# Designs tried in a protein design chat: VHH binders against q9y6x5. Part 439

Target 1, 379 residues: q9y6x5
Amino acid sequence: LPPKLLLVSFDGFRADYLKNYEFPHLQNFIKEGVLVEHVKNVFITKTFPNHYSIVTGLYEESHGIVANSMYDAVTKKHFSDSNDKDPFWWNEAVPIWVTNQLQENRSSAAAMWPGTDVPIHDTISSYFMNYNSSVSFEERLNNITMWLNNSNPPVTFATLYWEEPDASGHKYGPEDKENMSRVLKKIDDLIGDLVQRLKMLGLWENLNVIITSDHGMTQCSQDRLINLDSCIDHSYYTLIDLSPVAAILPKINRTEVYNKLKNCSPHMNVYLKEDIPNRFYYQHNDRIQPIILVADEGWTIVLNESSQKLGDHGYDNSLPSMHPFLAAHGPAFHKGYKHSTINIVDIYPMMCHILGLKPHPNNGTFGHTKCLLVDQWCI
Below, E stands for the ipSAE of ESMFold2; O stands for the ipSAE of OpenDDE; V2 stands for 0.75 times the mean of E and O plus 0.25 times the DockQ between their complexes.

## First folded at step 20 (VHH)

Design cs2 (framework vhh_5j56_2; at its last look DockQ between E and O 0.31; V2 from the best seeds 0.00; counts 0 for: pae E 18.5 > 2, unsure alone 64.5 < 65)
Fold by OpenDDE, look of step 20:
Structure cs2 (fold): chain B 379 residues (1-379), chain A 127 residues (1-127)
Amino acid sequence: as target 1 above (379 residues)
Amino acid sequence: QVQLVESGGGLVQPGGSLRLSCVASGFTFSGSDSTAIGWFRQAPGKEREGLSDIYGSSESYTSYSDSVKGRFTISRDNAKNTVYLQMNSLKPEDTAVYYCAAGESVSGSDHWTYDYWGQGTQVTVSS
């Protein structure tokens, strides 16, 4: 039988949560598998872009999901979390579940993972759930595991997504020990439920499971605000995406807009599109707007309104607070092995290897993850 | 048909040296960055252990396990399609069957699996 892989994402699970909080179930999972302590995600460090990078192995400029909110100037289309169903946005890349499903005697399943309820390259997962945040983890887990166990053709790749601890991180801030302890305890319990369910179904020993996240969370404050209205009239631009990386579409001359913003705050870098640092790999896409504002860690870009968020993400992808982790278990993975760091795009070629899929061109490096795998030589 | 043939093993005293050879046929190991040749060993009662590998079409990239660093050197002769393992300062614990392996990248990146193996050559280090 072909190998099977379940990819699980807990949104906004910052890597150092593992050091600062207790995770009995996750630690057991790690003990019997592998851990990557830090995963360097892609810039910008937001949900849709990074989840798509995980399953494509591409930087955002390459797969075309460059933010949670996007605008295409040619088609005049908008993308947002409430408007993400148009294949136009997704078709610049081929996600792994499509590749998998196009193989003979294989199918894919998905529960709430970004892009999985959209026909991409005219292909949609054989089994999927329309995104609904109200659906419980249990229901998502039950569907995924049922499909993994009983489908024909067999489900060989599945995705499972959960919105926590991201939502709570935004609400409480990652440094709120009291509230975040409660939240993260729940997450650990869900991991326990996952493991228990797999064991009960007889899947645990043969299923490869990856538990990861798309980004971390940084502490914000009302004392660290950058008010754009103090620097430029709102009539001079359209805001396509906001804090902490704001995408600016000028309504007047770009240079004039840039000049009004470039000195707006010492805690914000302002880039013309062509001047965006190369290390971000965030330049070569028409969906990236002419001007990008990048706030320093913990600073919030606002208009004449106060932010209610005590935590946020999307910042420089080199910041440890933005980094998630990766844990894995199954026949493809070693037991009790820990690795310091990988890039988030490295996950894709690894998954392709595990599943025996030919990867599409990607930005990942298999050499970064091969030591996690039992079938690879690693010194 | 891909074949790997090891030679050069034998009995040597502690502190001695041996040079193993691996001749590849059926492919050119220097023809692509997607091909690697590696040396492995397996001692009685122990798991197979990777020692060193070499890859690269133009430039040679090498790696070594900690157990052999400073003592063993991997090299290749492209004209002979042969990879060598120079083993110096041999120790009794180096006693094992030594294997040559060849792997090719499946993904086209720095991803390869060792799919072809030689028959092995015995190395015994004893006084």
Scores: ipSAE 0.000, ipTM 0.303, lowest interface PAE 11.5, mean pLDDT 92
Fold by ESMFold2, look of step 20:
Structure cs2 (fold): chain B 379 residues (1-379), chain A 127 residues (1-127)
Amino acid sequence: as target 1 above (379 residues)
Amino acid sequence: QVQLVESGGGLVQPGGSLRLSCVASGFTFSGSDSTAIGWFRQAPGKEREGLSDIYGSSESYTSYSDSVKGRFTISRDNAKNTVYLQMNSLKPEDTAVYYCAAGESVSGSDHWTYDYWGQGTQVTVSS
């Protein structure tokens, strides 16, 4: 039988939630498979960029989805989470579902993973759902399992995206034990439903399943605001993205805008594009604006107003609070194995290996995930 | 051309120690995260046995077989392009020819295999 893989993301699932809350269903999944305790994601630690990094193995500067909000000065195009369908934004890379379904006798299916409802390189996922946040997890799961079981050519790669615990993490903050316990309990029940559904349909033994996330979440506060209006007039720049990484397009001389911002707050780093630290791999794309502002963990950049967010993400990718986890189960994976850390870009070459696909050039390292796999020599 | 040359073998008493070296040329150990260097051994009349490997570009990751765990230590010196196997508490059953090998992920391959091998160095543990 051809190898099959289901990739599942629960958005904003911080790695240490596993230690701080109870997950009986997820822990059973892990016991019979593998756990990577921390996944170091890519900067900026936002939803669209990191989901695309998982499926391309590329840093954001290389795949072109550099933020949830972007502007291209030459074409005058805008990208946002409500305006994300133009292939222009996605075409700087080839995601794994495109590579997969172009193979002989293979299809791909998608339940709302970012980009799967876009015709990237004139190729859209063979089966997909248009993004609609009102669609239940049950309906997403039913479509995915139907496609895995009944399609010709067979679906060999499938994706499943869910908005929690990210949405609740923003609303309550990760330190709200009462509300986050309720939210995370529901997510564990959804994982239980997923496993039960796969078992009932006879898919469980021969399907590889990865459960992961794009980023974590950090606590915010009304006591930790950075007010841009106190440092610079709105008339001097166009704001492309605000917090926690602001993207600043100067309307006047760039050096003048930089000088007004550079000492605005001790809790914010201000970078000219050429001075962005190399470790971010966040410089070599035209969609990265001439000046970026990077807030310290838990700080919020605002325009002379209060913030409604109690949790946020997008910060420096070295921060443990920004890191998700990865768990996996299936015939390709060991049973009961724990690994400390991988890079999020490492997931792509591992998935290509499992599926027997030739990876496109990428930033991942197969050796970092080698010990998770039963077919690899690892002593 | 990739070449691997082992040295440091010889005769040792039970309970003794040896350090094996593997010097590489035509290949840089620290240049790729997709490259592993491993130590293997083959005793007369037995199949080749994997002992330990080391990989990673900036950080070193290591693995050990149960037969040598706690007694053998793999390490590398990137400046000398050399991998070492420190063998302590040697036993007569450790008598074998010891090989170092390099493995790379090849384009289009599903397997991570060791494709480049040294000529081997004899280790003999006798009374």
Scores: ipSAE 0.000, ipTM 0.193, lowest interface PAE 18.5, mean pLDDT 89
ESMFold2 (binder alone), look of step 20: mean pLDDT 78; pTM 0.794

Design cs3 (framework vhh_8dlx_2; at its last look DockQ between E and O 0.01; V2 from the best seeds 0.00; counts 0 for: pae E 22.8 > 2, placed apart)
Fold by ESMFold2, look of step 20:
Structure cs3 (fold): chain B 379 residues (1-379), chain A 118 residues (1-118)
Amino acid sequence: as target 1 above (379 residues)
Amino acid sequence: EVQLVESGGGVVQPGRSLRLSCAASGFTVSSNSMSWVRQAPGKGLEWIGDISSGGSRFYNPSLKSLVTISRDDSTNTLYLQMNSLRAEDTAIYYCAKGKDSERAFDIWGKGTLVTVSS
């Protein structure tokens, strides 16, 4: 029987929600498996880039999905979370589901994970759902479990994506304990439904399951706005992405645009592309614009004084508020083990190991995840 | 545009030598740690060696007597000399830009295939 893996993401699940809220179902999942308390994600800490980093093991500059909004000056192509189907954007890397389904007698299934409805390198996930946020978790789960049980060639790698708690985190902010408690209870119920369904179908004992997320969430405020229009006329640049990491394409001399921006706010760092800190690994791709603006945690870059989200993400990846967790259960994993931290790019080589796949060149370190795995000697 | 482009691969007979090239653009080779890595069919990545920004060379002990890494700063090019090639050396060969303080690699080329066969 080939090894099987289900990768689940609950978008925007901040690591410290686990200790600050009650998760009876998730805690039972963890008790029977492993927990990584703190996953350091990649900069920028946005949804599309981090989901692709999980499945490629690459920094954003290396896989080419460098933001949720992108522009390519040579081809004149635009990317957004509602305009994400062109393989052009995704083809700078090979995600794990492509590698998996090219193996003999293996296929891949996907329920809404970013990029799985795109033919990357002329290869689309063997079974997939086109993205549609109105499709319930139950329908996504039903399709995934049907494919895991009934496909020929067998599905050995599957993904399942859910929009919460990210959507509610934006709406209420992570500090709204009343609303976030209700939201997080709902998510724990969905995890309970997931485990129950897998047990009922006879999948639970032989399926490896990873539950993780792409990023966290920080509190925003109307008192923490950076008004870009107060510092520079919109006619001097094209805005590719706005907040909290703005991507600026100058229409005039780059130095003139930089000089207008550099003293705009003490709560924003302004970088020429070549001066972006090395620790971000966010420089060596043409999709990264000549100037980026990086807001401090909890600050929002706006064009006017309009109201903003109450929670946001995308900030410096060293911030604990941006970090998700990882939990896993299955025959590949120890039981009752807690690990303090890994890098999000480390998940890919671990998944390749579990599935017996040869990883493409990547930024992850297999050694960081060895202690989670029963077939490895932990030092 | 940051790029690494490997070249010089092909089919060679056992016992022969090959020199691979890696042309870099968008950054300076001599200001970075640079590496050669290979992947044989059905195998994981195998580290071949590094050259640091300061010019120090480090090799996989299993390959040390068979390979030499060098660079030409005037052409921004990294080289891998391989001698006494064996069938086991059949692989895709990649050059990579490493992180300043970590052994992980953050930029890879497309690779060049070397096939060692009679």
Scores: ipSAE 0.000, ipTM 0.116, lowest interface PAE 22.8, mean pLDDT 88
Fold by OpenDDE, look of step 20:
Structure cs3 (fold): chain B 379 residues (1-379), chain A 118 residues (1-118)
Amino acid sequence: as target 1 above (379 residues)
Amino acid sequence: EVQLVESGGGVVQPGRSLRLSCAASGFTVSSNSMSWVRQAPGKGLEWIGDISSGGSRFYNPSLKSLVTISRDDSTNTLYLQMNSLRAEDTAIYYCAKGKDSERAFDIWGKGTLVTVSS
């Protein structure tokens, strides 16, 4: 039988949640599989960009999903979570489910994973759900597992996405132990349901399962605000993306806008596009705006009329609070092995290896994940 | 002794609803994955749906719109609600306790016959 892989994402699952809360189901999953304690995600540390990085192995500048909100100056198109269906935004890369599906006697399935309900390179997953946040995890899990079990051609790659604990992290803040404990317990229960369902279907022993996330969450506060309106008139620029990484499209001279913003706050770095630090790999794309504002951890960029969250993400990808984890189980993975860190782009070549797919050019390093795999030499 | 006992079967007219019960003894329903399966005359077993220990419900897509699985923890009973019954739903209906780690069942009921006939 061809290898099968299920990729699961719990949005906004900060890596250190594993240390600070109890996850009996997830811990059991880890015990029988592998754990990467920290996954360094891509900058910016937002949902759409990082999910696409997972499945492409590319930095944001390369796959073209550079934020949850984007603007293309040439076509005048806008991208947002409510407007993400145009293949234009996705076609700068080839996600793994497309690669997989184009293989002989294979198909892909997806439940709510970003980009999976969009024809990318004229290919859409054989099985998918249109994104609907109201659809329960149960229903998503049901569909995914049924497709994995009964499809012809067989589903060999599947994705499953869930919006928690991100939504709750935004609402409560990650430091709210009471509420987050409740939320994370539910997540663990969902993992339990997942495992049990796979066992009941007889898939557990043969299915490779990766449970990961796109980013973490940092605590925000009303005491840590950066009000742009205090520094520059809103008529001088268009805001493409706001916090914690603001994308600024000047309506007047870029230098003038930059000069008004560069000293706006000691807790915010202001970059001209060409001066964005190389370590971010966030420069070489036309969809990155001329000026980028990067707030310090826990600081929120706001306008006078804007609302704020108690938790947020999107900050520097070197911050531990932004890092998710990766756990995996299945025939491709060792049992009881823990690894300290990988890059999020490293997941793609690993998945390709597991599935026997030739990877597209990517920024991942297969060597970083070798120790997770039973068929690889780990030095 | 561990056992499952189905009840609620009988003859019903097309379009009607029926609720089947499965009483468990010797183990706790809420602590296990429970399943409903059926066997029509001359046909193999057909999976209807499951309820996990956590309470998550999974259904055969072909039957999802017509069936609902539930349980009562206080009575240690599994239920199958069937709506809009058709002649093709005529079968012996079984409840079963799921076996961990594989697609198998540890315990079966003896089944209850449901006949849908005008």
Scores: ipSAE 0.038, ipTM 0.582, lowest interface PAE 3.0, mean pLDDT 94
ESMFold2 (binder alone), look of step 20: mean pLDDT 82; pTM 0.826

Design cs4 (framework vhh_8dlx_2; at its last look DockQ between E and O 0.83; V2 from the best seeds 0.00; counts 0 for: pae E 3.9 > 2)
Fold by ESMFold2, look of step 20:
Structure cs4 (fold): chain B 379 residues (1-379), chain A 118 residues (1-118)
Amino acid sequence: as target 1 above (379 residues)
Amino acid sequence: EVQLVESGGGVVQPGRSLRLSCAASGFTVSSNWMSWVRQAPGKGLEWIGDIYSGGSRFYNPSLKSLVTISRDDSTNTLYLQMNSLRAEDTAIYYCAKGKDSERAFDIWGKGTLVTVSS
């Protein structure tokens, strides 16, 4: 039978939560598998872009999901987390579940991973759940395990997405020890139940499982606001996305808009598209607007009033607060091995290797993950 | 001594509800996966559902809308709520403690008989 892989994301799980909170069940998972302590994700450090980078191995400029809010000037189309189903947005790349199920005698299953309820290149995950945040973790897991056990052709690649600790990180901020401890304990309990369910269904010994996340979370404050209305009139631009990376479409001369914004705050960098730092790999896509504003860590870009934000993400991907972790267990992985860091784009070629799939051209480096795998020479 | 004791069975009329209890001693219910299983007269064992250490619950699909498993950690007690009982629900109901690494049980209760009859 083909090798099988379950990819699990707990949204907004900052890497250093592992050091600062107790995770008995996740630590047991790690002891019998592998840990990557820091995963360097892609800029901007938002949910839709980073989940698509995991499954395509591509930087955002290459896969086309460049933010949670986007605008295409030619077609006049808008993208948002409530308007994300048009294949137009997703078709600039081929995610791993499409490649997987186009192989003879293979299916893919999905429980709410971003993009899995969209027909990409006229192909949708063989089994999937339409996104609905009110569906319990238990129901998501039940559907995934049912599909892994009972499908013909067999499900060889499955994804499972959960909204925590991201939702609570935004609500409380990552520094709220009391509330985040309760939230993270619940997540550890879910991980324990996941492992126990896989064991009871006879899946545990022969299923490869990756537990990871898309980004971290940083503390926000009412003392760290950047007010755009103090610097520029709304009539000079169209706002495509606001914070912490604002996307600005000028309505007047671009240089004039840039000059009005350039000195708006010492806590915000203003870039013309061609001047965006090369290390972001965030320039070569028409969906990236002519001017972007990048707030410093913990700073919030606002228009004329502020509302309470206690935690946020989307900042510079060099910031440790934006980095998730990766843990994995299964026949493909060593047991009891820790690795310091990989790039989030490296996950895709590793998954293709585990599944015996030929990867599409991508930005990942298979060599960065070789030490995690039992069938590879680690040097 | 490690044991499980079911209670709450008896004769009940069709359409009524019933809650079964399973008192555990010698181990902590919330540290283990626990199960309810039943056996109707002349039939094999039928799995009803599980509750896992983290509180996640999973049910036999044919019974999912009719039953609810819960536990009370302060009394170390497992519960089975059954609704809209039918004559075919007549059975001996068992609770069981699961083994760590196998789909198997290492501790069973003696069972409690539920008879659904007018």
Scores: ipSAE 0.353, ipTM 0.759, lowest interface PAE 3.9, mean pLDDT 92
Fold by OpenDDE, look of step 20:
Structure cs4 (fold): chain B 379 residues (1-379), chain A 118 residues (1-118)
Amino acid sequence: as target 1 above (379 residues)
Amino acid sequence: EVQLVESGGGVVQPGRSLRLSCAASGFTVSSNWMSWVRQAPGKGLEWIGDIYSGGSRFYNPSLKSLVTISRDDSTNTLYLQMNSLRAEDTAIYYCAKGKDSERAFDIWGKGTLVTVSS
């Protein structure tokens, strides 16, 4: 039988939560599997881009989902969380569920993972749920596990997505120990339920399961605001994406806009598109706007309006606060092995290997994950 | 020391509701995977549903609309609410504790008989 893989994402699960809170179920999962303590995600550290990087192995400039909000100057199209169904945005890459499904005697399933309810390259997951944040984890888990268990052709790749602890991180801030403790306990409980459900169905021993996240969360404050209106009139540009990485589309001369913004705050770096640091791999896409503003960790870019977010993400991907973790369990993985760091794009070639899929060209390095896998030599 | 005891069974008319209880001793219901199963006369065991340690509940699709599983942590009791009972729901109903490392159950109750008849 072909190998099976379930990829689970808890949005906004910061890596150091594992050190600061108790996760008895997740720790048990890790104990019987593997842990990568830090996953360096892609810049910008936002939900849609990073989830797509996980399943494509590509930097954002390559897969084309460069933010949660995008604008294409040629087609005049907009992308947002409320407008994400146009394949135009997704077709610059081939996600793993499409690759998997195009194989014989295989199918894919998805519960709320970004892009899974969109036909990409004229292919949509055999089983999927339209995104609806109101759908419970139980229902999502029920559908995914039933599809994994009863489908023909068999589901060999499945994705499961949950919005926490990201939503709560935004609301409470990651430093709110009381509220975040409650939220993270619930997450651990859900992980326990996931494991128990898989055991009940007899899937646990033969199913590879990856639990990961797209990004972390940093504490924000009203004392750390960067008001763009203090530096430039908003009529001089269009804001495509705001904070903590603002995408600026000038309505006047780009240089003029740049000059007005470059010294706006000591806590914000301003880049012309061609000057974006290479380490971000965030330059070579037309969907990246002419000017990018990057706020320092914990700083919020605002207009003449207040933000209620006490936590946020999207910052420099080298910041530990932006890093998620990866845990995995199953026949493909060692037991009781911990690894310090991988890149988020490394997950894709690993998943392809596990599933016996030929990966599309990607930015991941299979060598980075070899030590996690039982069938690989680890020096 | 460790046991499950079902109660609440009996004779009930079609269309009526019934709530079964399962009292646990020697272990904590809320810390475990718990299940309801039934066996109708001349038939095999049929899974009804589960409640897991985190509180998530899963049901047999054929019965989902008619059953609800819950638990009371304070009394360490598992419940099965059944609505709109039919003759075909006549069975011995069992509660069971799931086994963590296997697709099996560690502990079974003795069962409680539910008879649905006019």
Scores: ipSAE 0.860, ipTM 0.940, lowest interface PAE 0.5, mean pLDDT 95
ESMFold2 (binder alone), look of step 20: mean pLDDT 85; pTM 0.847

